# Ledger of designs, part 29: VHH binders against Probable histidinol-phosphatase

Target 1, 306 residues: Probable histidinol-phosphatase, of Schizosaccharomyces pombe (o14059)
Amino acid sequence: MPISSHSHSGQFCLHAQGKLEDVIQEAIQQGFQSFSFTEHTPRDRVEDLYPEELHLQPEDLFKTFDEYVNEARRLKQNYGDQINILIGAETEYIRPESVELLKSLNTKYNLDYFVGSVHHVNSIPIDFSPELWQKALQHVGNNPEQLFIDYFEHQYDLMQRLHPLVIGHFDLICLFAPEDAKEVFKNSKSVWELIQRNIKYAVSYGGIFEINTSAFRKGWKTAYPQQRLLELMVEQGAQLTLSDDSHGPHQVGLNYHLAKSYLDKCGITSLCMIEKGPDGNGTVVKNVTVDNVWSKFVGTNGITNT
Short names: E, the ipSAE of ESMFold2; O, the ipSAE of OpenDDE; V2, 0.75 times the mean of E and O plus 0.25 times the DockQ between their complexes.

## First folded at step 10 (VHH; framework vhh_7nfr_2)

Design p5 (from j6 with Y33W; at its last look DockQ between E and O 0.76; V2 from the best seeds 0.00; counts 0 for: pae E 2.2 > 2, unsure alone 64.8 < 65)
Fold by ESMFold2, look of step 10:
Structure p5 (fold): chain B 306 residues (1-306), chain A 122 residues (1-122)
Amino acid sequence: as target 1 above (306 residues)
Amino acid sequence: QVQLQESGGGLVQPGGSLRLSCAASGFTFSSYWMYWVRQAPGEGREWVSVINSGGDTTYYADSVKGRFTIARDNVKNTLYLLMDSLKSDDTAVYYCAAPFEDYYGSRSFDSWGQGTQVTVSS
C-alpha cells in the first residue's frame, strides 16, 4: 500500500492544481496507506515572494497557511479512518533568519513534521526556472562548485537548527544545472565531502531522506536523489521514505512504477512510514517493505498505455 | 499541448470599453489560477489581474482597479478581461497566462499566446 511524505495542492499553492480534498481522495482511490499534507511555509518579506505571487503580500501567505492547516485538520477528521494523514509543511529556507520563522510556525500550529527543503541559494530561487538558477550562479561568480557548496551549507544549517524529520529532494540544486555544471558536481571532492557530512548529520538525529518521484516528471531518469547519492545514503545507514511531491490529483502516485524499478536497481528493500504518535503526541517511524508499499497499488499515473 | 489564444483587442477612444477573451486548451483550465498581463511598446510586461481556479477570488493592479474586471467560464475554458474607462496608458499587448510547470520543471508563467493589441487613442 503506497505512501507519500510530501505533497501540495492548488488550493494553497499557486503552481499546483486541484483542492486538497481532491488530492486525498485520489490517494485513497490509488490504495495509499499514508499521505502527508506538506504545503509550503509562508515568507515574511516582500522580496521573498515568487514571481507568480506578485499580486500578494506576505500577510496573504500567512492567511493562506492558516486556511491550509484548518482544511488539513478537517480532512484528517473526515478521512483519517481510511488513510493515515500527517499535517506538516515544506520549509522555505531563504536565509539563516528563515529558521526562526519556521520554528514559530511549528509553535503556532504544532505541525507533525517539516519536509526540510532548500529552494534558494543565497536568497535566489534555484528550482523555479533556468534563468533564476543562472542568476544564483552569477551571484557566486559563475563558479558552479561554489554554488553547490553554498546549497549544501544551507541544507546543513537547516538540518542543524531545525532537525526536519524528512529531508526534501536532497539534490534539487542539480535540477537546472547545465551539463558542464553537472560534471563539476560529479567531480568535486569538496562538494562530496559536504554531501557526506550532511548525510551523516541527518542520520545522527534520525532524519529520513525522501525518495521523491517528481524528478521523473521533470525528465530525470532517477528520483531525487540520484543513484550515486542514494547509494551513499544506504552505505551510511540512512533511513528512506517515499513521496510523489504531488502538485495535484494527477500527480498523486505519479511514476511510482518507475520508482519501484529504481529502488530495485539500488537494492533497497525497506522504507520508512511516518505516523502520529499513539497519544496524538509527536510522530513515530516504522519500517515497511518496498514490496508491501507497492502491494495493492492501483495507480496508473505515468504508465504508458500500450 | 497547452494553448492560450487571446482575442478581443482593438482601437478604442479614451473612456471606451473592450472585452478580452482567452481560449484555453490542452490542460485542465478549471484547476489553474489565471492571469492577465500586458506589455506596452518598448516596456517590460506588467501584471494586470489574477483570478483563482474557482473564480471567486480576484486581484487587480492598482493602475486598473475599479476599471477592469477579470472573469472565467470553466465550462467554456475561457478567461475574460472586461475593460472600462480605458486610458491611453492602457495601450499594450494583453496576454493571458498561468503558472505552468513545463516538462523540465520550469515554473515560469510565460506560457504566452500571441496576445491581443489594445490601443487607446482618439
Scores: ipSAE 0.452, ipTM 0.751, lowest interface PAE 2.2, mean pLDDT 91
Fold by OpenDDE, look of step 10:
Structure p5 (fold): chain B 306 residues (1-306), chain A 122 residues (1-122)
Amino acid sequence: as target 1 above (306 residues)
Amino acid sequence: QVQLQESGGGLVQPGGSLRLSCAASGFTFSSYWMYWVRQAPGEGREWVSVINSGGDTTYYADSVKGRFTIARDNVKNTLYLLMDSLKSDDTAVYYCAAPFEDYYGSRSFDSWGQGTQVTVSS
């Protein structure tokens, strides 16, 4: 029975599709035993708005987030008997000051957990387009090594200050990296020292790294993270969870068959499922076997053809 | 391939009305937020109106609020903009747009048609 620890909907994300209720219904239909709502946290500065948000002000994002939490709670009440539902959020760490906003959101809404993600380096989006990635590169003097260093420093800061339960798409910075930059990533001792640091730190406070299958639909040969990173995580005793990072019902469980193959290739036999803690307080992490996770899939997205 | 084709523009006197249409194809129209934007000569892109996928939520720029109405027909894959009480300042090329993500995960907001010219002049 599949799980997803990271998802979005078109109802609350402009570049996603479908209502939040459609998303959870699809998860139920596919046989998911656990599914997390994790819409993006709002941003409080106009300059941080994306092009498709041209009609919005920061206040609108906060309103949208409020509506998201309320809808998520409603859906949990209605569907919680059929599927384990968690209500979280994916971080927007744009600058150090972002963390205080994230904490305030947690205080206000008592979210189950955060997906700790970094989508910006030096306040420039690195997962929006190749053009913006290049802009981020230019900002650091066209030094790809420095760009990677800054990314993992941002990630480290986020982890230290917020301790997100799930570490989102660990190597997202590589998404739009050109081939020459990828070589720098591969060969940079400095970058990999930081990677090891970040993995070790996350492990130390009980963070869980997501196997994020959205990489496949974005043309990767692997999920997030790439194999060398995943192997390093395993070596360091990392706990792993599975996420589709779906942006609508059509992507629920998408490419989970590829994820299965990837996990098998890497010798991974166990994943983490997040549940509510005792008396509804906090969260607990349950180990589930890979075999269990891929058992009783209903739907083409999670089934591997033999 | 994504196609957006705007129509319905023309020359109208101040106080007049127009109805713009945007025919959409090559994507699941009913799943996307849709936008009207406009650009006057020498000016930057200006958002006009936005509607969610279901059509139950709309937004309007302050300059057009109370005068323009955005609507959509998801069966016909068509976006509409009803423009009433037109002013000279409404003169621009009007485009429909949507936020797309390509196969590689690249997001864009520049997928629009050729636009339709709206000219408000006495």
Scores: ipSAE 0.527, ipTM 0.811, lowest interface PAE 0.7, mean pLDDT 94
ESMFold2 (binder alone), look of step 10: mean pLDDT 77; pTM 0.774

Design p6 (from j6 with D102E; at its last look DockQ between E and O 0.15; V2 from the best seeds 0.00; counts 0 for: pae E 13.1 > 2, placed apart)
Fold by ESMFold2, look of step 10:
Structure p6 (fold): chain B 306 residues (1-306), chain A 122 residues (1-122)
Amino acid sequence: as target 1 above (306 residues)
Amino acid sequence: QVQLQESGGGLVQPGGSLRLSCAASGFTFSSYYMYWVRQAPGEGREWVSVINSGGDTTYYADSVKGRFTIARDNVKNTLYLLMDSLKSDDTAVYYCAAPFEEYYGSRSFDSWGQGTQVTVSS
């Protein structure tokens, strides 16, 4: 029975499709046993808004997030007997000050967990477009090694200060990296020392790395993280979970058949499922077998019929 | 390369209607928010309407709310603006745009077509 620890909807995310209710209905239809709502957190400065948010002010993002939590709770009440629903958020870490905003959201809404994601390096989006990725590179003097170092340092700061339960798309910085930058990534001792540090730190506080299938729809032959990183995570004793990072009902369970093959190739036999803790307090993490996760999966997204 | 081609403008009387179209190419149209922006003579550009990538969430400037409707067709890579109850104040060149570039809080529309003229008068 499948799981997803990371998802979005067009109702609350400008670059996604569909209503949140459509998303959870699709997950139920595909046989998911657990599905987490994790909409993006609001930003509190105009300079932190994405290009697609030109018509908005930060106050609009806070209003949208409030509406998200209210709708998520309504859906948990209505569908919670059919599927395990968790209500969290995906971080927007832009600078160290961002973490205080994230903590305040948890205080206000009592979120189940954060997906700890880094979408900006030095306050420049690195997953929005190749052009902005190139801007982020230019900001560090066209030195890909330094860009990668800054990414993992931001990730580390987020981990240290927030302890997000789920670590989102660990190697997102590579999404728009051209081949010469990828070669630098592969060969940099400095970058790989930071990678090992970050993995070890997450393990030390019980953090869980997501296997994120959205990389397949972005043209990768692997999920996030790439195989070499996933193997290092296993060697370091990391816990793993699964997500589609869906951006609408059409992406629920998308490419999960590819993810199964990828996990089998990497020798992964166990994943974590996140549940509400005893008597509704906090969260707990359960081990589930890969075979159990794909048992009774009936989703067809990403499968072409002839 | 990115190209945006607006069409459908013209001369209409007050209270009239028009449908503007924007044909898009050179990028993955369905991945982007799309904007209608207008520029009246001697003035700066102002946003008019926005639609999310999936087409199910829309926003309108107060000056056009209730009169204009934005829509998109992600199969045909086309953006639309349905304009009803047109007023003289709606006279402008109308552009479609996408937000391709942002840096340190700077937001801009980096690709513009020629626009299409809408003139509301007799």
Scores: ipSAE 0.000, ipTM 0.328, lowest interface PAE 13.1, mean pLDDT 86
Fold by OpenDDE, look of step 10:
Structure p6 (fold): chain B 306 residues (1-306), chain A 122 residues (1-122)
Amino acid sequence: as target 1 above (306 residues)
Amino acid sequence: QVQLQESGGGLVQPGGSLRLSCAASGFTFSSYYMYWVRQAPGEGREWVSVINSGGDTTYYADSVKGRFTIARDNVKNTLYLLMDSLKSDDTAVYYCAAPFEEYYGSRSFDSWGQGTQVTVSS
């Protein structure tokens, strides 16, 4: 029975599709045993709005987030008997000050957990477009090594200050990296020292790393993270979870068959499923086998070649 | 493949009116917010108007509020922009756009057509 620890809907994300209810219904239909709502956190500065959000004000994002949480709670009440539902959020860490906003959201809404994601380096989006990635590169003097360093420093800061339960798409910075930059990533001792640091730290406080299948639909041969990183995570005793990072019902469980192959190739046999803690307080992480996750998987997304 | 084809632009005198159309194909049109954006010579791209998937909610830049009307026909996969009381400052290439994470593997807001030229001049 499949799981997803990271998802979005068109109801609360402008570049996604479908109502939140449609998303959870699809998850139920496919046989998911656990599914997390994790819409993006709002941003409080106009300059942090994405192009598709330029018609909005920060206040609108906060309103949308409020509506998201309320809807998520309603859906959990209505569908919680059929599927384990968690209500979280994906972080927008844009600058150090972002953490205070994230904490305030957690206080206000008592979210189950955060997907700790970094989508910006030095306040410039790095997963929005190749052009913005280049802008981020230019900002650091066209030094790709420095860009990677800054990314993982941002990630480290986020982890230290917020301790997100799930570490989102660990190597997102590589998404729009050109080949020459990828070589720098591969060969930079400095970058990999930081990577190891970040992995070790996450492991130390009980963070879990997501296998994020959205990489496949974005042209990767692997999920997030890439194989060398995944192997390092495993070596360091990392716990892993599975996410589709779906942006609508049509992407629920998308490319999970590829994820299965990837996990098998890497010798991974166990994943983590997030559940509510005792008496509804906090969360607990339970181990589930890869075989269990792909058991009773209804639909083509779970079909693997034998 | 995603296709957006704008039309309806032209030369008009100040105070005149135009109706732009955007024919959409290659994606689920009814599932996305749709945008009109414009770019004047020497200036950056600016949003003009936005309409939600269902068409019941619309937004307008302050510069066009009260003059422009955005609409959509989800059956015809067409986006419209009714432009009244046109001003010289409205001169630009107008594009329809949508955020296509699914189709482009990016959150970039660069999913637009070739645009249609609107020129407001006496």
Scores: ipSAE 0.569, ipTM 0.827, lowest interface PAE 1.0, mean pLDDT 93
ESMFold2 (binder alone), look of step 10: mean pLDDT 78; pTM 0.781

Design p7 (from j6 with S111H; at its last fold request DockQ between E and O 0.87; V2 from the best seeds 0.00; counts 0 for: pae E 2.5 > 2)
Fold by ESMFold2, look of step 10:
Structure p7 (fold): chain B 306 residues (1-306), chain A 122 residues (1-122)
Amino acid sequence: as target 1 above (306 residues)
Amino acid sequence: QVQLQESGGGLVQPGGSLRLSCAASGFTFSSYYMYWVRQAPGEGREWVSVINSGGDTTYYADSVKGRFTIARDNVKNTLYLLMDSLKSDDTAVYYCAAPFEDYYGSRSFDHWGQGTQVTVSS
């Protein structure tokens, strides 16, 4: 009975593939019981456009998001008897002012939830490329500890002001970190105090940390979050959910077999599934066992046949 | 794995024309938007033109609108830039690119080819 709390499509995301309908059809084919649409939120400044977006204006991003919500609702209407569909968005937190834009989108569209993600530190992308990650490092005087501190402070601000139900790829800041920066991450008391603060805060408002399998396709031996972080989340009583962060039908359920092994290794036996409330308002969170989540999984993405 | 090979540059007089080509391999060319970018000596890279996966939607930087035409052939996996009315300001190395992630998730256009030099002599 697989689930995904975080997904994208090529219809609304330039670096993804396939139509949103292709994505949900693949999830149905693989036996998913719940699948969330969470396209990226638009940005309202030209300087916030990614290099692949420089031919666009911020207004184009808002138009695309409007089209996304309309299509998502159409698909929920058409497929909702076959699979539980939630309609949300993945945040783009770039600066403190970003939160006001995110709130306005929720007011306009009444989204089911946000995936609370931080893709920028001090307004510089940290998950686009190693070169931009290095520019983010340079911005803080080539001090990796300070870069990590700023990342988790941004994450904390997002949590405090938006209360995103799902906390996206908690340790994304490590994606392009070189080995010496990763050693700083492992050993910094200051960074780990902030990590603990952020986990404790999310727990206090009912936030749910995603186990995000996209890290496997990016060469990691773990999902997001890494093992030590996941263990700390469990120690602090955190709720966990699952996602593929799919960027097209070919990535739906991708590496879920590796995710099962990872969760078993970490001693994780329970996950959360997010559904609409029984009155049609809000969301409810249900506990499911890890074994139950995989009991009906028939996906083959990431498995090569000989 | 992924390879982009630009060709068709050269030395031309102002007002002249060139056709650039970009041969693509190692990815599903027809599933992606394709981009032309350029870099003049001593300058940063500048986007020039973009075409959607089907080839029916095109974008042009203001500096080239009305003079350049982007096109693609999804059967031959080839991207084109037809350049007319060339000016000295068009002198640059021209690159093609696609917005996909490499093995580690980088989208920096690290898969840019070697480029092709366009020089417009006044």
Scores: ipSAE 0.511, ipTM 0.796, lowest interface PAE 2.0, mean pLDDT 91
Fold by OpenDDE, fold request of step 11:
Structure p7 (fold): chain B 306 residues (1-306), chain A 122 residues (1-122)
Amino acid sequence: as target 1 above (306 residues)
Amino acid sequence: QVQLQESGGGLVQPGGSLRLSCAASGFTFSSYYMYWVRQAPGEGREWVSVINSGGDTTYYADSVKGRFTIARDNVKNTLYLLMDSLKSDDTAVYYCAAPFEDYYGSRSFDHWGQGTQVTVSS
């Protein structure tokens, strides 16, 4: 009975596929016991729009997000008896001021939780394309160590100010890092000190780190995070959850078989499933065994290559 | 692999019309918004028109509103741009694009075809 704590749909994400309802139906079909809707939060500045959003204004993003929450609620009402559904959002932390927007969204929509993600460093997207990653690098004087430092400082600021329940793709900054930059990442004491700090802080307030399988479809040999980070997380007593970060029905549970292997390799036997808190207030984190999560899969995503 | 092939460009006089086509393959065409963008010599690329996956919602840059019409045929995996009342300022290479995420995780419009040249001149 698989779980996913992070997902998207084509209905509310321009680079994803399928309706939100199609996504949840697929999850149900595959035997998911828990599935979270976590569309991206809107952005309030024109300069923060992605290239594919060039035809939109910030108000359009807010409208889309409003529609998302309403649809998510509808689907929860209709399918909630078949599967545990959470309604959250993935953060767009672009600058410190972004946190106020995130808080306002939380106040307005009373989301179950945030996936705390950082997709920008110094207001430049780092997970959009290699080109923009390079732009981010240039912004910091072509110093990859500084780029990594800034990323984890952003992440830390987000965690301190918002306390997102789920920490999204912890090492996303490495996605488009060239090999020389990756070496800097691996060998930088300063970067790893910040990594340790961030992990420790997240653990301290009850944050959960996602095992995000989208890394596999992006060519990684591991999920997010990479193994050294995952080991450090475990060492620090981190709680872990599983996410497909699916961008459409076709990616629901995608590469969960690889995730299983990865978890086994790392000696991980327990994951966290998020549920609604008592009386529908807040959230509860429940431990589920890896064996349970991979039990009763329907289809091949949890067992074999798709 | 993703392929986008633009066609239909040419030389026209001001006030003339052209119909551009974009043949798409290698991705689920019907699932994505599709874009027309253009780039004039010495200038950056600018968006021209956008159409949602179903084709029921369209967007136009202010410079082309009322003159251009974007359309799509999801059965044929083809994007169209009807260009009427063409102006000299419309001279550019026109490209079609989609916002899908590629194998490496890139969401950029980097999957450009050769484009199709539109030249408006008297």
Scores: ipSAE 0.676, ipTM 0.869, lowest interface PAE 0.6, mean pLDDT 94
ESMFold2 (binder alone), look of step 10: mean pLDDT 79; pTM 0.793
OpenDDE, look of step 10: ipSAE 0.404; ipTM 0.755
ESMFold2, fold request of step 11: ipSAE 0.429, 0.414, 0.374; ipTM 0.758, 0.743, 0.732
ESMFold2 (binder alone), fold request of step 11: mean pLDDT 79, 79, 79; pTM 0.792, 0.793, 0.793
OpenDDE, fold request of step 11: ipSAE 0.562, 0.548; ipTM 0.823, 0.818

Design p8 (from j6 with N52S D110E; at its last look DockQ between E and O 0.81; V2 from the best seeds 0.00; counts 0 for: pae E 3.1 > 2, unsure alone 64.8 < 65)
Fold by ESMFold2, look of step 10:
Structure p8 (fold): chain B 306 residues (1-306), chain A 122 residues (1-122)
Amino acid sequence: as target 1 above (306 residues)
Amino acid sequence: QVQLQESGGGLVQPGGSLRLSCAASGFTFSSYYMYWVRQAPGEGREWVSVISSGGDTTYYADSVKGRFTIARDNVKNTLYLLMDSLKSDDTAVYYCAAPFEDYYGSRSFESWGQGTQVTVSS
């Protein structure tokens, strides 16, 4: 029975599709046992608006997030007997001050958990487009090693100050990296020391690394994280979970058949599922086998009949 | 393959009216926020109006507010821009757009057709 720890909908995210209710109905239809709602957190400065948000002000993002939480709670009330639903958010860490905003959202809404994601380096988006990734590179003097260092330093700051339960797409910085920058990533001793530090730190506080299938739909031969990183996480005793990072019903469970193959290749036999704690307080992490996760899975997204 | 085809532009006198259409195919039109943007010769792109996927929320740039009306028909997969009280400053190529993601995950709200020329001539 599949799980997803990280998802979005077009109801609250301009670049996604479908209503949140359509997303959860699709997860139920595919046999999911657990599905987390984790919409993007709002940003509080005009300069932090994405290019697609030209018509909005930061206060509109806070209103949208409030609507998200209300709808998520309604859906949990209506569907919670059929599927385990967690209500969280995916972080937007833009600058060190972002963490105080994230803490205030948790205080206001009592979210179940954060997906701790870094989408900006030095306040410049690194997952929006190759052009903005290049701008982030230019900001550090066209030194890819320094860009990667800054990414993992931002990730570390987020980990230290927020302790997000789920660590989002660990190696997202590589998404738009050109081949020469990817070679720097592979070979930099300095970057890999920071990677080891960040993995060790997350393990120490019980953080869970997501295996995120959205990398497959973006042309990768692996999920996030790529195989070498996943092997290092396993070596260091990391807990792992699964997500589709779905941006609409058509992406629920997308490429989960590829994820199964990837996990088998890497020798991974267990994953974590996140549940509400006793009396509805906090969260509890439950070990589930890979075989159990794919049992009763009937999703066909990403499968072609040839 | 996403296709957006704008039409309805033309030459008009100041104070005149035009109705632009954008025929959409290759995606689930009713699931997307839709945008009108415009580009004068030698200028950068400027947003004009935005409409929510269901059509119940609309936004207008200050320069067109009160003069332009955005609408959509989710049955016909068509986006509209009714332009009234046209001014010379409205002269531009008008494009419809949506916030798409390509195969490699690159995001843009621009999926451009050829656009439709609006010329407001004194």
Scores: ipSAE 0.342, ipTM 0.700, lowest interface PAE 3.1, mean pLDDT 90
Fold by OpenDDE, look of step 10:
Structure p8 (fold): chain B 306 residues (1-306), chain A 122 residues (1-122)
Amino acid sequence: as target 1 above (306 residues)
Amino acid sequence: QVQLQESGGGLVQPGGSLRLSCAASGFTFSSYYMYWVRQAPGEGREWVSVISSGGDTTYYADSVKGRFTIARDNVKNTLYLLMDSLKSDDTAVYYCAAPFEDYYGSRSFESWGQGTQVTVSS
C-alpha cells in the first residue's frame, strides 16, 4: 500500500492540475494507505512572486493558502476513513526572514508537518528554469561550488530554525546544473562536508528524508536524492519516506515502479509513514517495509519489472 | 509537443477593437490557467490578463481593465482576448502563455508561438 509525503494540486498551485479532491480520490483508487497534502507556503513579498503569479499580490497567496487548509480539512473529514491524510505544507525558504513567516503559518494553521525545501539560493529560484539557475550562478560570480555551498547553508538554516519533519528533495540544486557544475558538485570536499553536516543534523532531531520520484519525470536516472547521497544518508542512520511530489491526479504515484528499483538497488527495505499523534497532537512516524508499500498497489505506477 | 499559436493582431486606430486568438495543443489546455502577456519595444514582458482553467475567474492588469476581456473555449482549446478602446500604449507583441512544468522540470511562463503584433496608431 503506497504512501506519499509530498504532493500538490492544480487547485492551489498554478503549475499543477486537478482539484485537491481529485488528487485524494486518485490516491484512494490506487490503494494508497497514506497521503499528505503539502501545498507551497505563501510568500509575503512582491519580488518573490513567480512569473505565473504576476497577476497576484502576496495577499492573494495567503488567501489561497487559507482556502487550501480549509479544503484539506474538509477532505480529511470526508475521506479520512479510507486513507490516512496529513495536512502539511512545503516551505518556501527564500531568505532567513522566511522562517518567521513559516512559523507564523504553523501557529495559525497547526499543520501536521513541513516539507523542508529550498527552492531559492540568495533569493533566486534554482528549480524554475535553467535560465534562473544560471542567474543564481552569476550572482555568486559564476562559481558553482559557491552556489552549492550557499544552497546547503540555506538548507541548514531552515533545518536549525524550523526542524521540518520531512526534508524535501535534498539535492534539488543539481536539477539544472550543467555538466561542468555537476563535476564540481561531485568533487568538492567543501560541499560534501556541508552535505554530511546537514544529514547528520536532520538525523539528530528526527528529520525524515524523502525519496522523491519527481526526479524521474524530470529526466533523472534516480529519485531525489542521487545514489551517493542516499547511501550517505543510510550510513548516517537516516529515516526515509516516499513522495511523488505529484502536481495533479495524473502524477499520483508516478514512477513508483522506478523508485522500487532504486530502493532495491540501494538495499533499502524500510520507509517511514507519517501519522497523526495521539489525541490529534503532533505526528508519529511508523516504519513500513518496502514490500508493504508496494503491496496491494492497484495503480499501474506501482508495477515493477520483476 | 506544446504549441501556442497567436493570431488576430494588426494595425488599428486609437479607439478601435481587435480580437486575439491563441490555438493551444500538446497539453491538457482545460487544466491550466492561461495568460496573455505583451512586450512593447524596449520594454520587458508584462502580463495583460489571466483566466482560470474553468474560465470562472479572470484577472486584468490595471492598464487594460475595463477595456479587455479574456475568454476561453476548452472544447476548441482556444484562448481569446477581446480588446476594445485600444490606445497607442497597447502597441506590443502579444503572447499566449501557460504556467505548466515541462518534461525537463522547467516551469514555463512562455509563449510557444511567435506572438501577434498589435499596433495602435493614428
Scores: ipSAE 0.318, ipTM 0.703, lowest interface PAE 1.4, mean pLDDT 93
ESMFold2 (binder alone), look of step 10: mean pLDDT 77; pTM 0.767

